# Designs tried in a protein design chat: VHH binders against Oxidoreductase NAD-binding domain-containing protein 1 (Oxnad1). Part 21

Target 1, 295 residues: Oxidoreductase NAD-binding domain-containing protein 1 (Oxnad1), of Mus musculus (Mouse) (q8ve38)
Amino acid sequence: AVCTQAASWGLKASTLRHLTLASIIKSRRKTDHLERTASVLRREVMAAAKVCEITHESPSVKSLRLLVADKDFSFKAGQWVDFFIPGVSVVGGFSICSSPQRLERDRIIELAVKYADHPPAVWVHNKCTLDSEVALRVGGEFFFDPQPTDAPRNLILIAGGVGINPLLSILRHSADLHRDHADKGRSYEIGTVKLFYSAKNTSELLFKKDILDLVHEFPEKISCSFHVTKQTAQISAELKPYVTDGRITEKEIRDHISAETLFYVCGPPPMTDFFSKHLESCHVPKEHICFEKWW
Short names: E, the ipSAE of ESMFold2; O, the ipSAE of OpenDDE; V2, 0.75 times the mean of E and O plus 0.25 times the DockQ between their complexes.

## First folded at step 5 (VHH)

Design c10p (from c10, 15 letters changed; framework vhh_8pnl_2; at its last look DockQ between E and O 0.09; V2 from the best seeds 0.00; counts 0 for: pae E 13.5 > 2, unsure alone 64.97 < 65, placed apart)
Fold by ESMFold2, look of step 5:
Structure c10p (fold): chain B 295 residues (1-295), chain A 124 residues (1-124)
Amino acid sequence: as target 1 above (295 residues)
Amino acid sequence: QGQLVESGGGLVQPGGSLRLSCADAGFTFDDYDMAWYRQAPGKERELVARISYGGSTNYADFVKGRFTISRDNAKSTLYLQMNSLKPEDTAMYYCAARPGEYDYLITGSEYDYWGQGTRVTVSA
């Protein structure tokens, strides 16, 4: 397993400065996906893709299914794509939420894109249609890619908001590994997987049915806990057993710490910063803790 | 790199008003809980008011409805409207920030990021 942390520079100015808010805010918002990830390893393959399905995952999130016919195009569960849109100069960066096996079988990847006032997201929400063509390039070091001979590992997946996207890819990959091991006998023997997924309310929890279908398929191996921080509407009877009011707690995570457990965390910076500090204070080896900040 | 910068302090007569501002230079402002603290000479620093990333507010008892904390996330600015000022409100006022997920946990220092402060003087 390969665990990586979100990219950051360790050198920061230690001297206090009297800077204006406008100049500092502008400098923070000046960087885009390519600039923020310039040092991140990318595959050299750039592949054409065609939008073959568009759905609404929530009031603010659209999902795209993309057909990628180029058989040299591949990815590892958890990775993202550079998303090149004809006529749009800003390059998007979107985590792949489908599994690598789905691409191998059907030549399909799925992206889920939250609306934002940012040109690639605006294009996905306002301009994109069936048969729209884009180009893709895979990148990122946040992934789960075990080999058949690797030691079994349990996974704890901690998602906040759209941080679910790369973790859904890992969860789906984990389910594929369970199916392959049961049916074929030579695949990687994955341990248990538990997803902790936090959002403002149940309407912002993406992929609820897909996640629960995996839990029901592998009830002794896959489990989930949904956490809502600002729920006002009634929760459906089918969902209620899986939902907790409140944030994901350190105690819930601490109970899963062991030598064989890997942690994958993706969500808002406050969440990833908190869990990074907590797990480190509990002496979890850094190579067993993988973080990605959503952006 | 994030730095908090306070402004709006000054000298005011008792019963007067001031509006303090705090600019956030390095955070995604939406994801942080924010607070105002104050410290008078010879006293420990004390919480004045706080506002969560979701907008919930909490005030120290000594405020007695005289101060209002607010935030404008679009401008990355925290405010403290101070009305009916008293001489005992004389202090350095500090802006503070913490990641929003910390408000349900015991971690140590309540706030990780601090400004250098702005002086408020209420003189007779």
Scores: ipSAE 0.000, ipTM 0.189, lowest interface PAE 13.5, mean pLDDT 79
Fold by OpenDDE, look of step 5:
Structure c10p (fold): chain B 295 residues (1-295), chain A 124 residues (1-124)
Amino acid sequence: as target 1 above (295 residues)
Amino acid sequence: QGQLVESGGGLVQPGGSLRLSCADAGFTFDDYDMAWYRQAPGKERELVARISYGGSTNYADFVKGRFTISRDNAKSTLYLQMNSLKPEDTAMYYCAARPGEYDYLITGSEYDYWGQGTRVTVSA
């Protein structure tokens, strides 16, 4: 009876250290507008547009007025456009800073483009001329589009730098709503609108005159607070009442929290995140907080 | 002109802890974004942690929850609590400050104010 001692060769399970190559997916800041907004809804209409006016709004920002003849082209206040430039492979994304009503009336949209090392921005600053032709497609879920039957809302707009663009559209739209309500009585009754706008200095406060004009037109309904963080020059007497040296504070925003108040935040990502989180911490409903990160 | 002064650096064993402090000697501390940077020998200066004027924090990937940046505005002092220190954390640590701006497009904008640094050495 040959007891064959079966030598149980204990297969040492070589612990394959799964080197989880934590691929440092360096989240390459998706610098491409189309990539960043791939999941964002767009309108189907692509319209030709012609540049009809160019203005230097600041040392770093150029504004374009574009004629859009296509009547099927429309947008909601706060939305942006895919900006297609003939001969440029990269598509730009720029917020519309004009009101929807202006498009209806004049077939004009306005864009303010900050200089950047981005082909569309470079084109706008260096190559764009009067009568230049581009194509536009509207997109974005950041908008204010109240219906006549909607409850009146107050708006708090918090802007940083070029983040003013969509908020200016909303502000202008709000002014239009005030005008329409005064004239027609059947339009949406908007509450008060307050803009908090932060920039480096007064020269970088885009459209400050236009904003003040709206404040003066609707002193009981529209107000603004400009914040400058690196002001070195003297502030003009005209701007001084509206300008605060320093950042927009949490307290300033918190003081405007109510059940009827909607918050729109657009600026650099840290700013947007800061105020969004702050508002959430103050138990503002998420549906009352709209934000867009400016990239 | 405000001067930032770092303190709290020293020699520590692996797994040990240090708390760095940065005191502001002359500017309105509460209006500034603050950061800790480090520079190891022969390496470039790198961001460790940031704290906004409002208290929002951001950390470098290598921190992995080991460090905590905080600020005491009443004391005009920035802190970096460093736990579970590693030899690779050996560096000169710098405090940095800049006026808070919402225009972060200049994500790469250099901080306007820098301390002289405090040396952290992690060695067995």
Scores: ipSAE 0.015, ipTM 0.354, lowest interface PAE 8.3, mean pLDDT 86
ESMFold2 (binder alone), look of step 5: mean pLDDT 77; pTM 0.791

## First folded at step 7 (VHH; framework vhh_8h63_2)

Design e1 (from c10c with Y104W; at its last look DockQ between E and O 0.33; V2 from the best seeds 0.00; counts 0 for: pae E 5.0 > 2)
Fold by OpenDDE, look of step 7:
Structure e1 (fold): chain B 295 residues (1-295), chain A 124 residues (1-124)
Amino acid sequence: as target 1 above (295 residues)
Amino acid sequence: ELQLVESGGGLVQAGGSLTVSCAASGFTFDDYDMGWSRQAPGKERELVAGISYGGSTYYADTVKGRFTISRDNAKNTLYLQMNSLKPEDTAMYYCAARPGEFDWLITGSEYDYWGQGTQVTVSG
């Protein structure tokens, strides 16, 4: 009688560790650029553009230079483009950070794109290469486009983070206006331009060199103040005179209020609202306050 | 891995108070802007309060004067003290995080990271 001991294979209940994949629901930036800007004026011209240069402006920002051959393509300083990428269904919205004159001269526009979980931004950072082709359409009502007959204005530019992009376009345009006025005498006579630019640290200040170059080129006309809110690294000797620890203050802005001063504010909504309200509280005419909320 | 874990939700009577907390891990908490959003049934998610890495605060008009957002960087914890609760405050409350950029808060749904939420129910 062979007692076949039935080896009860105790099925070790593999505790399926429900790896609760805490699906970090990455908040899809829900609002499509096109939806957000549906009421915003756009130019009719859609132009093909070719990427001709890519630069890492910061750890999180890539700059693109795009060749735009279409002569009917034009923009005003401070405007943005609808950014159409072949094979990407989502249209990007990116501010132009180059001057209109550069487009006229070189047929180049420059965009600075911050990394984001947004298909166009992802494409720019991960897939965009030299000679990539895109389509562009200019839009936006945030711009500085003085006419030769317009009264001279001073500009106060208040930038936060990538909000520098349209303001850099304005700053570069202002520099071009200074050059044109010096050379041709018939151009718009721009007043002084002061940029207040805030970032977390000096590494996140975009286009620092370009901004300083303009300040050095026009020391009596163009000035800048970089504001860093969490600087840990040593600031270079070159930047140090222009860098202030902390936020841009109301007082700093108030000191530049005049009847002839236009204010351009671009940054996160809370920042934009803060300065807009402050300026309004200081009885700055609303028509002298231009703001764009990018974030 | 970045984690946000909400706690402290529950049932509370109208006029009552509740504090929800969010434990943050897997990132440098003091470099991030934090926020609380809520989503009521059938409604869109809305930002209730935000606090920058520098301590600047934002409140939605609907909660202004009643809610207080705070952070303890040493504990990697975000708080939302809710006072004078109303039935309309009934929602899933989500902790949100975004890398801070300039000590200005973002508004809306533009946070990059979200917790699983904690349910707050206010009984009228």
Scores: ipSAE 0.608, ipTM 0.820, lowest interface PAE 1.0, mean pLDDT 90
Fold by ESMFold2, look of step 7:
Structure e1 (fold): chain B 295 residues (1-295), chain A 124 residues (1-124)
Amino acid sequence: as target 1 above (295 residues)
Amino acid sequence: ELQLVESGGGLVQAGGSLTVSCAASGFTFDDYDMGWSRQAPGKERELVAGISYGGSTYYADTVKGRFTISRDNAKNTLYLQMNSLKPEDTAMYYCAARPGEFDWLITGSEYDYWGQGTQVTVSG
């Protein structure tokens, strides 16, 4: 009955009752989330979570809102969770797409999960219901967590596919920081934020309304550019001003380079490699280039 | 029915060049990511080159600078131009396809469809 491994993870006793030993301890594949991220730092705290809302973001992507009552559970914008499902031996890895302030305020995090033949994704799409219980552990070194005394920074966020998820967390955090600065004056003063988000077509761009709502709330501080590589359907009038045919270009990114700009790149490894290499060749300090590879 | 038919393999001397091609049918070719994989005797299968539906390319380090992948969407044909061939390039070369999702290739992505392969043999 006694497991020192559970104690080392900070797992709550009630949460442990909802997990299989296999889903906590072992990986079944070389490409498994735990194997791929074995060297990445993780929080010690595991927390029970309950599904309180399920929505369809697209034909292939389902969003979950999770209630996480444990006040010790926290994350930084851009991080992911280990996603432990009772009865599922493979541990999921999903980026958090909601902001840290939403967790502080409402005890809610949001995940967006693309369907795949991968047991945690299959469970989210085919088995998950309201009130389903899971356990979470925060990990990842890809995040934006400025302190009030840090220098003001502009952000360029470059997203491809489901790489939008951690960058949406950062974008929402940035909007929270703008609101906090307006209300309090003593919080971190963030600069401008521009999101470049690429997908095959407009139906595969996730969170379009959420993103545009932030752009409209802070039109002088937050902007976005949607890039579609094979659009065949007509684009709605609301979206059309923000949509460009083709890939995100080096020129567009280069125009934003400055000493005060941080770059966050998340998407397919070839995209992240391409932009990080380009930025380095333009003499952007490595410390100002953050990237994360998924898939 | 989706079909991938490779051709153009054969015997070539070290330092030589060879082009293999893959004729595709039964799907909307320009919506698919395409690739070339190879398997040599006693070795694991290796993705050597890929090209997305939007034209983004990937090359394994072992072939970068020597191999060029291309696609002709009007002819539904995928090509691999292989230059400066080495005996280590001897393998069965397979055409691969998957539905495209974004205009970049992930090197670890599984492909859904495969051809029967074409043998490339490089002698010294």
Scores: ipSAE 0.096, ipTM 0.534, lowest interface PAE 5.0, mean pLDDT 84
ESMFold2 (binder alone), look of step 7: mean pLDDT 82; pTM 0.825

Design e2 (from c10c with F102W; at its last look DockQ between E and O 0.27; V2 from the best seeds 0.00; counts 0 for: pae O 8.7 > 2)
Fold by OpenDDE, look of step 7:
Structure e2 (fold): chain B 295 residues (1-295), chain A 124 residues (1-124)
Amino acid sequence: as target 1 above (295 residues)
Amino acid sequence: ELQLVESGGGLVQAGGSLTVSCAASGFTFDDYDMGWSRQAPGKERELVAGISYGGSTYYADTVKGRFTISRDNAKNTLYLQMNSLKPEDTAMYYCAARPGEWDYLITGSEYDYWGQGTQVTVSG
């Protein structure tokens, strides 16, 4: 009777270390542009657009030039577009950084899109190619659209980060108005325009060349002040005269307050709120303060 | 992977003090704006305090003068010292982070990353 001792192989229960996936609860940025802007006026025209150029403006920002063939498509400087991407359920909202005149002339609009964990932004950065097709609808109440009969105004533009986009549109439009006035004498006579633009460093200042080109073209009418808050690299000799280390200060803005001056503020919400409140505290009329929070 | 781990929450009596901490990992802490938000039951999440990558601070009016936000970059740790606590301060406190682009702080809703939170309960 051969007692076969059944060796009970004790299956060592491998403690499945429950890797508690600390679910990085990504803050649901209420990233729904449509929800955020549900009360904001939109134009009725939905236009097809084709990507005709892609450039890297910074390590985190891509610029798109889009051909918009639809002649009924138009915008005012400072407005944004609903950005509809085929196959993407989420609608993007991107400020136009080109001038209205460029659209009229070349049928081109320009968008600068920062990378974000947002499907439209991800698409722009990772999937968008030349000849990609999208649909656009113009919206927004943040704009500069003077009429020829309007009184001359000075503009103070206060930009933070990608908040430069709508303000660049306004700046470019202002330059176009200067050109038109010089050539035709019938256009709106714009006053001076000064841009205050803040970023982390000079590499994150978008469209620096374009801005400086406008300053050089209109030295008596257009000026800029770049502000950098975390600059470590040497600043080029060409850029240095325009760059200040530090934030835009209340004093710098206050020095430009006048009865004929309009203020446009676009940037991070705290920045926008800060300057808006500051201007109000300085008794600038509310109607002379335009602000848009960058999302 | 970016991680934010809150600690230090608990029960405290009204008028008491508490410090909550947030251990950050998986990203360059020095380049991020950090914040504390809180959410009470049935209320929306609100930014309590923020500190930029440059060290600028923001406080909600409800906590101004009572709370102090600070950061230790060497330890990748964010702190919120809470003094003179009130029952109204009872909430889940969340550590929040975003890449710092500006020395301006953002609202609590605009942070990109959040921790799991630590519960602070103030008894009256």
Scores: ipSAE 0.014, ipTM 0.362, lowest interface PAE 8.7, mean pLDDT 87
Fold by ESMFold2, look of step 7:
Structure e2 (fold): chain B 295 residues (1-295), chain A 124 residues (1-124)
Amino acid sequence: as target 1 above (295 residues)
Amino acid sequence: ELQLVESGGGLVQAGGSLTVSCAASGFTFDDYDMGWSRQAPGKERELVAGISYGGSTYYADTVKGRFTISRDNAKNTLYLQMNSLKPEDTAMYYCAARPGEWDYLITGSEYDYWGQGTQVTVSG
């Protein structure tokens, strides 16, 4: 269950200049998903999918449930898909927020897409309808995929914004593993999982009910802490026990460091860079820290 | 609508100090991350300092310990205090802004809006 990150050490000089040019482009304009992830490993399987449910997670975030009948299509909790839309030349990249078990049982994956002036996001928000068809290809090296013989591990999940999407996949997978252990015995026995999820205010926290439902189902194994940095409205009684005013602190994260703990960090580069540097300064082994920047 | 107006640039001797300012208008200043970038002739633009809407700061290694970024939300003004100036600090300095989404600010952040710049020239 050791987390890994893609490494591209020893790149040629022309590749290094290309990375420098891409940095300049990002300073002035955005690039597409394929350019940002060109070096990330992808699965060979590409599968047709059909939109079977559309919901609004927030005014700016739309959730799609996709039916993927192809039994060869699979993913690991935390991964994303290349999202190919007929008639749209730009390929989307969206983290899967549903669990692998949901795909196995129901052939469903769920994506949550924030609106942006970006052709795949525009299509999801303005053109997509029930029964719309797309093609998917799984990619990414940010995942939690423990083997039955792996030592039990505790998980600390640190999320910001739509960075919650791959971490919700991991959280749901963790809950599936707890259910499997309770029902079947000798499946992988996962340790505790704690989600730290930061946003400006409670209305920007996605999936609050889904997350709290999992906490209530496994109160001794799954917990969460919502952190709001600019909350002005009153917080509902249901949320209040889980909400802290202010950012996720270094001390809170440090209190969870142990040899048995794995860290998964996903959000905008400022947040991801901050926590990865902090954990490394606390001598957490690199193989126990997984991070992904949202794009 | 969004406007960023830099001021305070000028000529200064090496080892001296200078403060540049950025007056902001046309947006809710408190909700934005702010930063300073610079561009010397023949060089690419470089982010030298940033400050999030929550006060978290970033400094490029080339200026760390010498430059201090700060913001005054009551006056909608961003500042860069530059001490121990070197000739290689000579550049056009640009105020930068982006909508604030996180209370963390680290290397690699991109900004959406820039001002016209103010020239800082360090001699001798």
Scores: ipSAE 0.013, ipTM 0.462, lowest interface PAE 6.9, mean pLDDT 83
ESMFold2 (binder alone), look of step 7: mean pLDDT 82; pTM 0.830

Design e3 (from c10c with S56D E110S; at its last look DockQ between E and O 0.24; V2 from the best seeds 0.00; counts 0 for: pae E 6.1 > 2)
Fold by ESMFold2, look of step 7:
Structure e3 (fold): chain B 295 residues (1-295), chain A 124 residues (1-124)
Amino acid sequence: as target 1 above (295 residues)
Amino acid sequence: ELQLVESGGGLVQAGGSLTVSCAASGFTFDDYDMGWSRQAPGKERELVAGISYGGDTYYADTVKGRFTISRDNAKNTLYLQMNSLKPEDTAMYYCAARPGEFDYLITGSSYDYWGQGTQVTVSG
């Protein structure tokens, strides 16, 4: 399966952190990106990048478009970059939210960075300007990279908070694969994709328009369910058909379990730990479940 | 300035009961997951009970059925009611907090903030 190939390609220190033992023994955890990911395989190439667009995705999240002219720079949907800023000694770690095809076509990757008292995030929010230059190095073992001959798979994407970022990359890649198949018919034939995306309220759901545009482009193949756990404002009529009050339930996820289904889960540790336990208790093969945590 | 202040600890005979509480300030209490951990001399810190911002609860196997966690969001206060106390429950008990992101709670969940603790001693 696609997750099995990804899991076999590198050292998986993060996948060795099972819920019970790893959580018990770490009363103080490393929060620095390089420390958390020290054993994760990285591409060897550092590529120069230039900021070509800056937008606000929300009050607390800023989006960057980066031009990466080096044609040897590549990534798989779901991966992150080491983010090296001149004059900032702490290296950032940010998931890529754009698709690999966007990079192939336009030499652009997109990052969405939540504000935090963390030097790379502070730089992105307070200092970064158009034409700012940074260096990037691709890493991560959480990705969806099917080969044209792989068996068709359905995807269930489960996102919380900024955990949407790598899953948006996978969702956009999935849409690219659907477009490629419709145009030629010889590319990988992906099955259905459903995104479950949870936040406290609708203002914290990122990329709502982008996600709904994909749902509307492929209504029989791509669907989404937004879950809000502490909604305070009234939900707009446009969003309301897609929004459920409350958490993502075990039953909703169980209804999608099949031999053809792969699960990609990214969000706060409580969410990823919960779904890891649930899916394993339902006997979903580990090679069909991919998890990544963001703090 | 986030603060967690525990109280209610003391000396109790085995089989007795005790309630410890935690007064919280400096954050929006009803948006946080809360918990109690304990540490006995020579032992590692253990999460004893947790309660999410939405009321989902967790208990360690060693205390399940004997301890009850609860929260009063109007008073910004977390409680742990401990019944049928055993000498093995002797420990420093710490209030813990983290921002609530989802209404889920499982074994081994980590917390970001801790109080100074309150001593519970159970004699024989």
Scores: ipSAE 0.049, ipTM 0.486, lowest interface PAE 6.1, mean pLDDT 84
Fold by OpenDDE, look of step 7:
Structure e3 (fold): chain B 295 residues (1-295), chain A 124 residues (1-124)
Amino acid sequence: as target 1 above (295 residues)
Amino acid sequence: ELQLVESGGGLVQAGGSLTVSCAASGFTFDDYDMGWSRQAPGKERELVAGISYGGDTYYADTVKGRFTISRDNAKNTLYLQMNSLKPEDTAMYYCAARPGEFDYLITGSSYDYWGQGTQVTVSG
């Protein structure tokens, strides 16, 4: 009598760990660049561009250099581009951070794109490679484009975070104007340019070297003040003279108010609103206050 | 893993007060911008209040003067004090977080992380 011990294979109920996929509902940035800028002036020229350099400017920002061969493509310092990516249905909007003269000379524009849960930004950070092709269309009414016959102006540039991009274009353009004036004598005579640039920390200050190079090239004409609001790391000796802990203050801006001074403000909306209101309260003419809200 | 856990929701009478809290874990809380969003039935989720890592605050017009957002970095906790509650404030309230980029709030940008929400119901 072979007692076949029926091995009751206890079906261990595999506790289906309901991996509650906490669907990290990443709130998609709903605001379409084209929708937000639908009323903003655009140039008619759509140009093909090829990525020729990619640089990590900060932990969160990639810079792209794009070759734009189309000679009809041009921009004013401070403008942005509609950024059309093949295979991406969403159009990006990115400020140009290079100077118009660089485009004329080298057919290069530079964009600095911060990582965001936005398809164009995701593409730039995760899919963009050298030789990637995109299409560009220039837009925006935030710009500095003085004519040779215009009165000399001083510029105060107030940047927050990636708001530096259009202001860097203006700063670089201002440097080019200084060079042209020195060489040709017939170009627009720009006054002094001072950049106030705020970020979380020195690592998030974009283009620090380029900015300082311009300050060193034009020490009597171009100056900068970097403001960091949460600096924990040691600041390099080279950067330290230009760095202040804390926000840009009203007083620092007020001290530069004059009849000939133009103010360009680009940053987070609260920052932009803050300085715009402050300048208005100081009786700066509205036509001397240019602002673009970074979103 | 980044976690946001809301609490303090409940039923409250119109004109009453309620404080909701969000316990944050799995990230450096003081480096993040925080916010409260709400979603009423059949409506889109809306930002109610935000606070930057630097303490800059934002309020939607609908709650301005009635709600107060605050944070305790030592406790990794976000708060929303809601006063003078109205039936229109009935919603699921979500804690939200994003890496802080600037000590000013970027009001036009979305948050990256969300809690499961806490229900606030205001009876008329």
Scores: ipSAE 0.468, ipTM 0.760, lowest interface PAE 1.4, mean pLDDT 90
ESMFold2 (binder alone), look of step 7: mean pLDDT 82; pTM 0.827

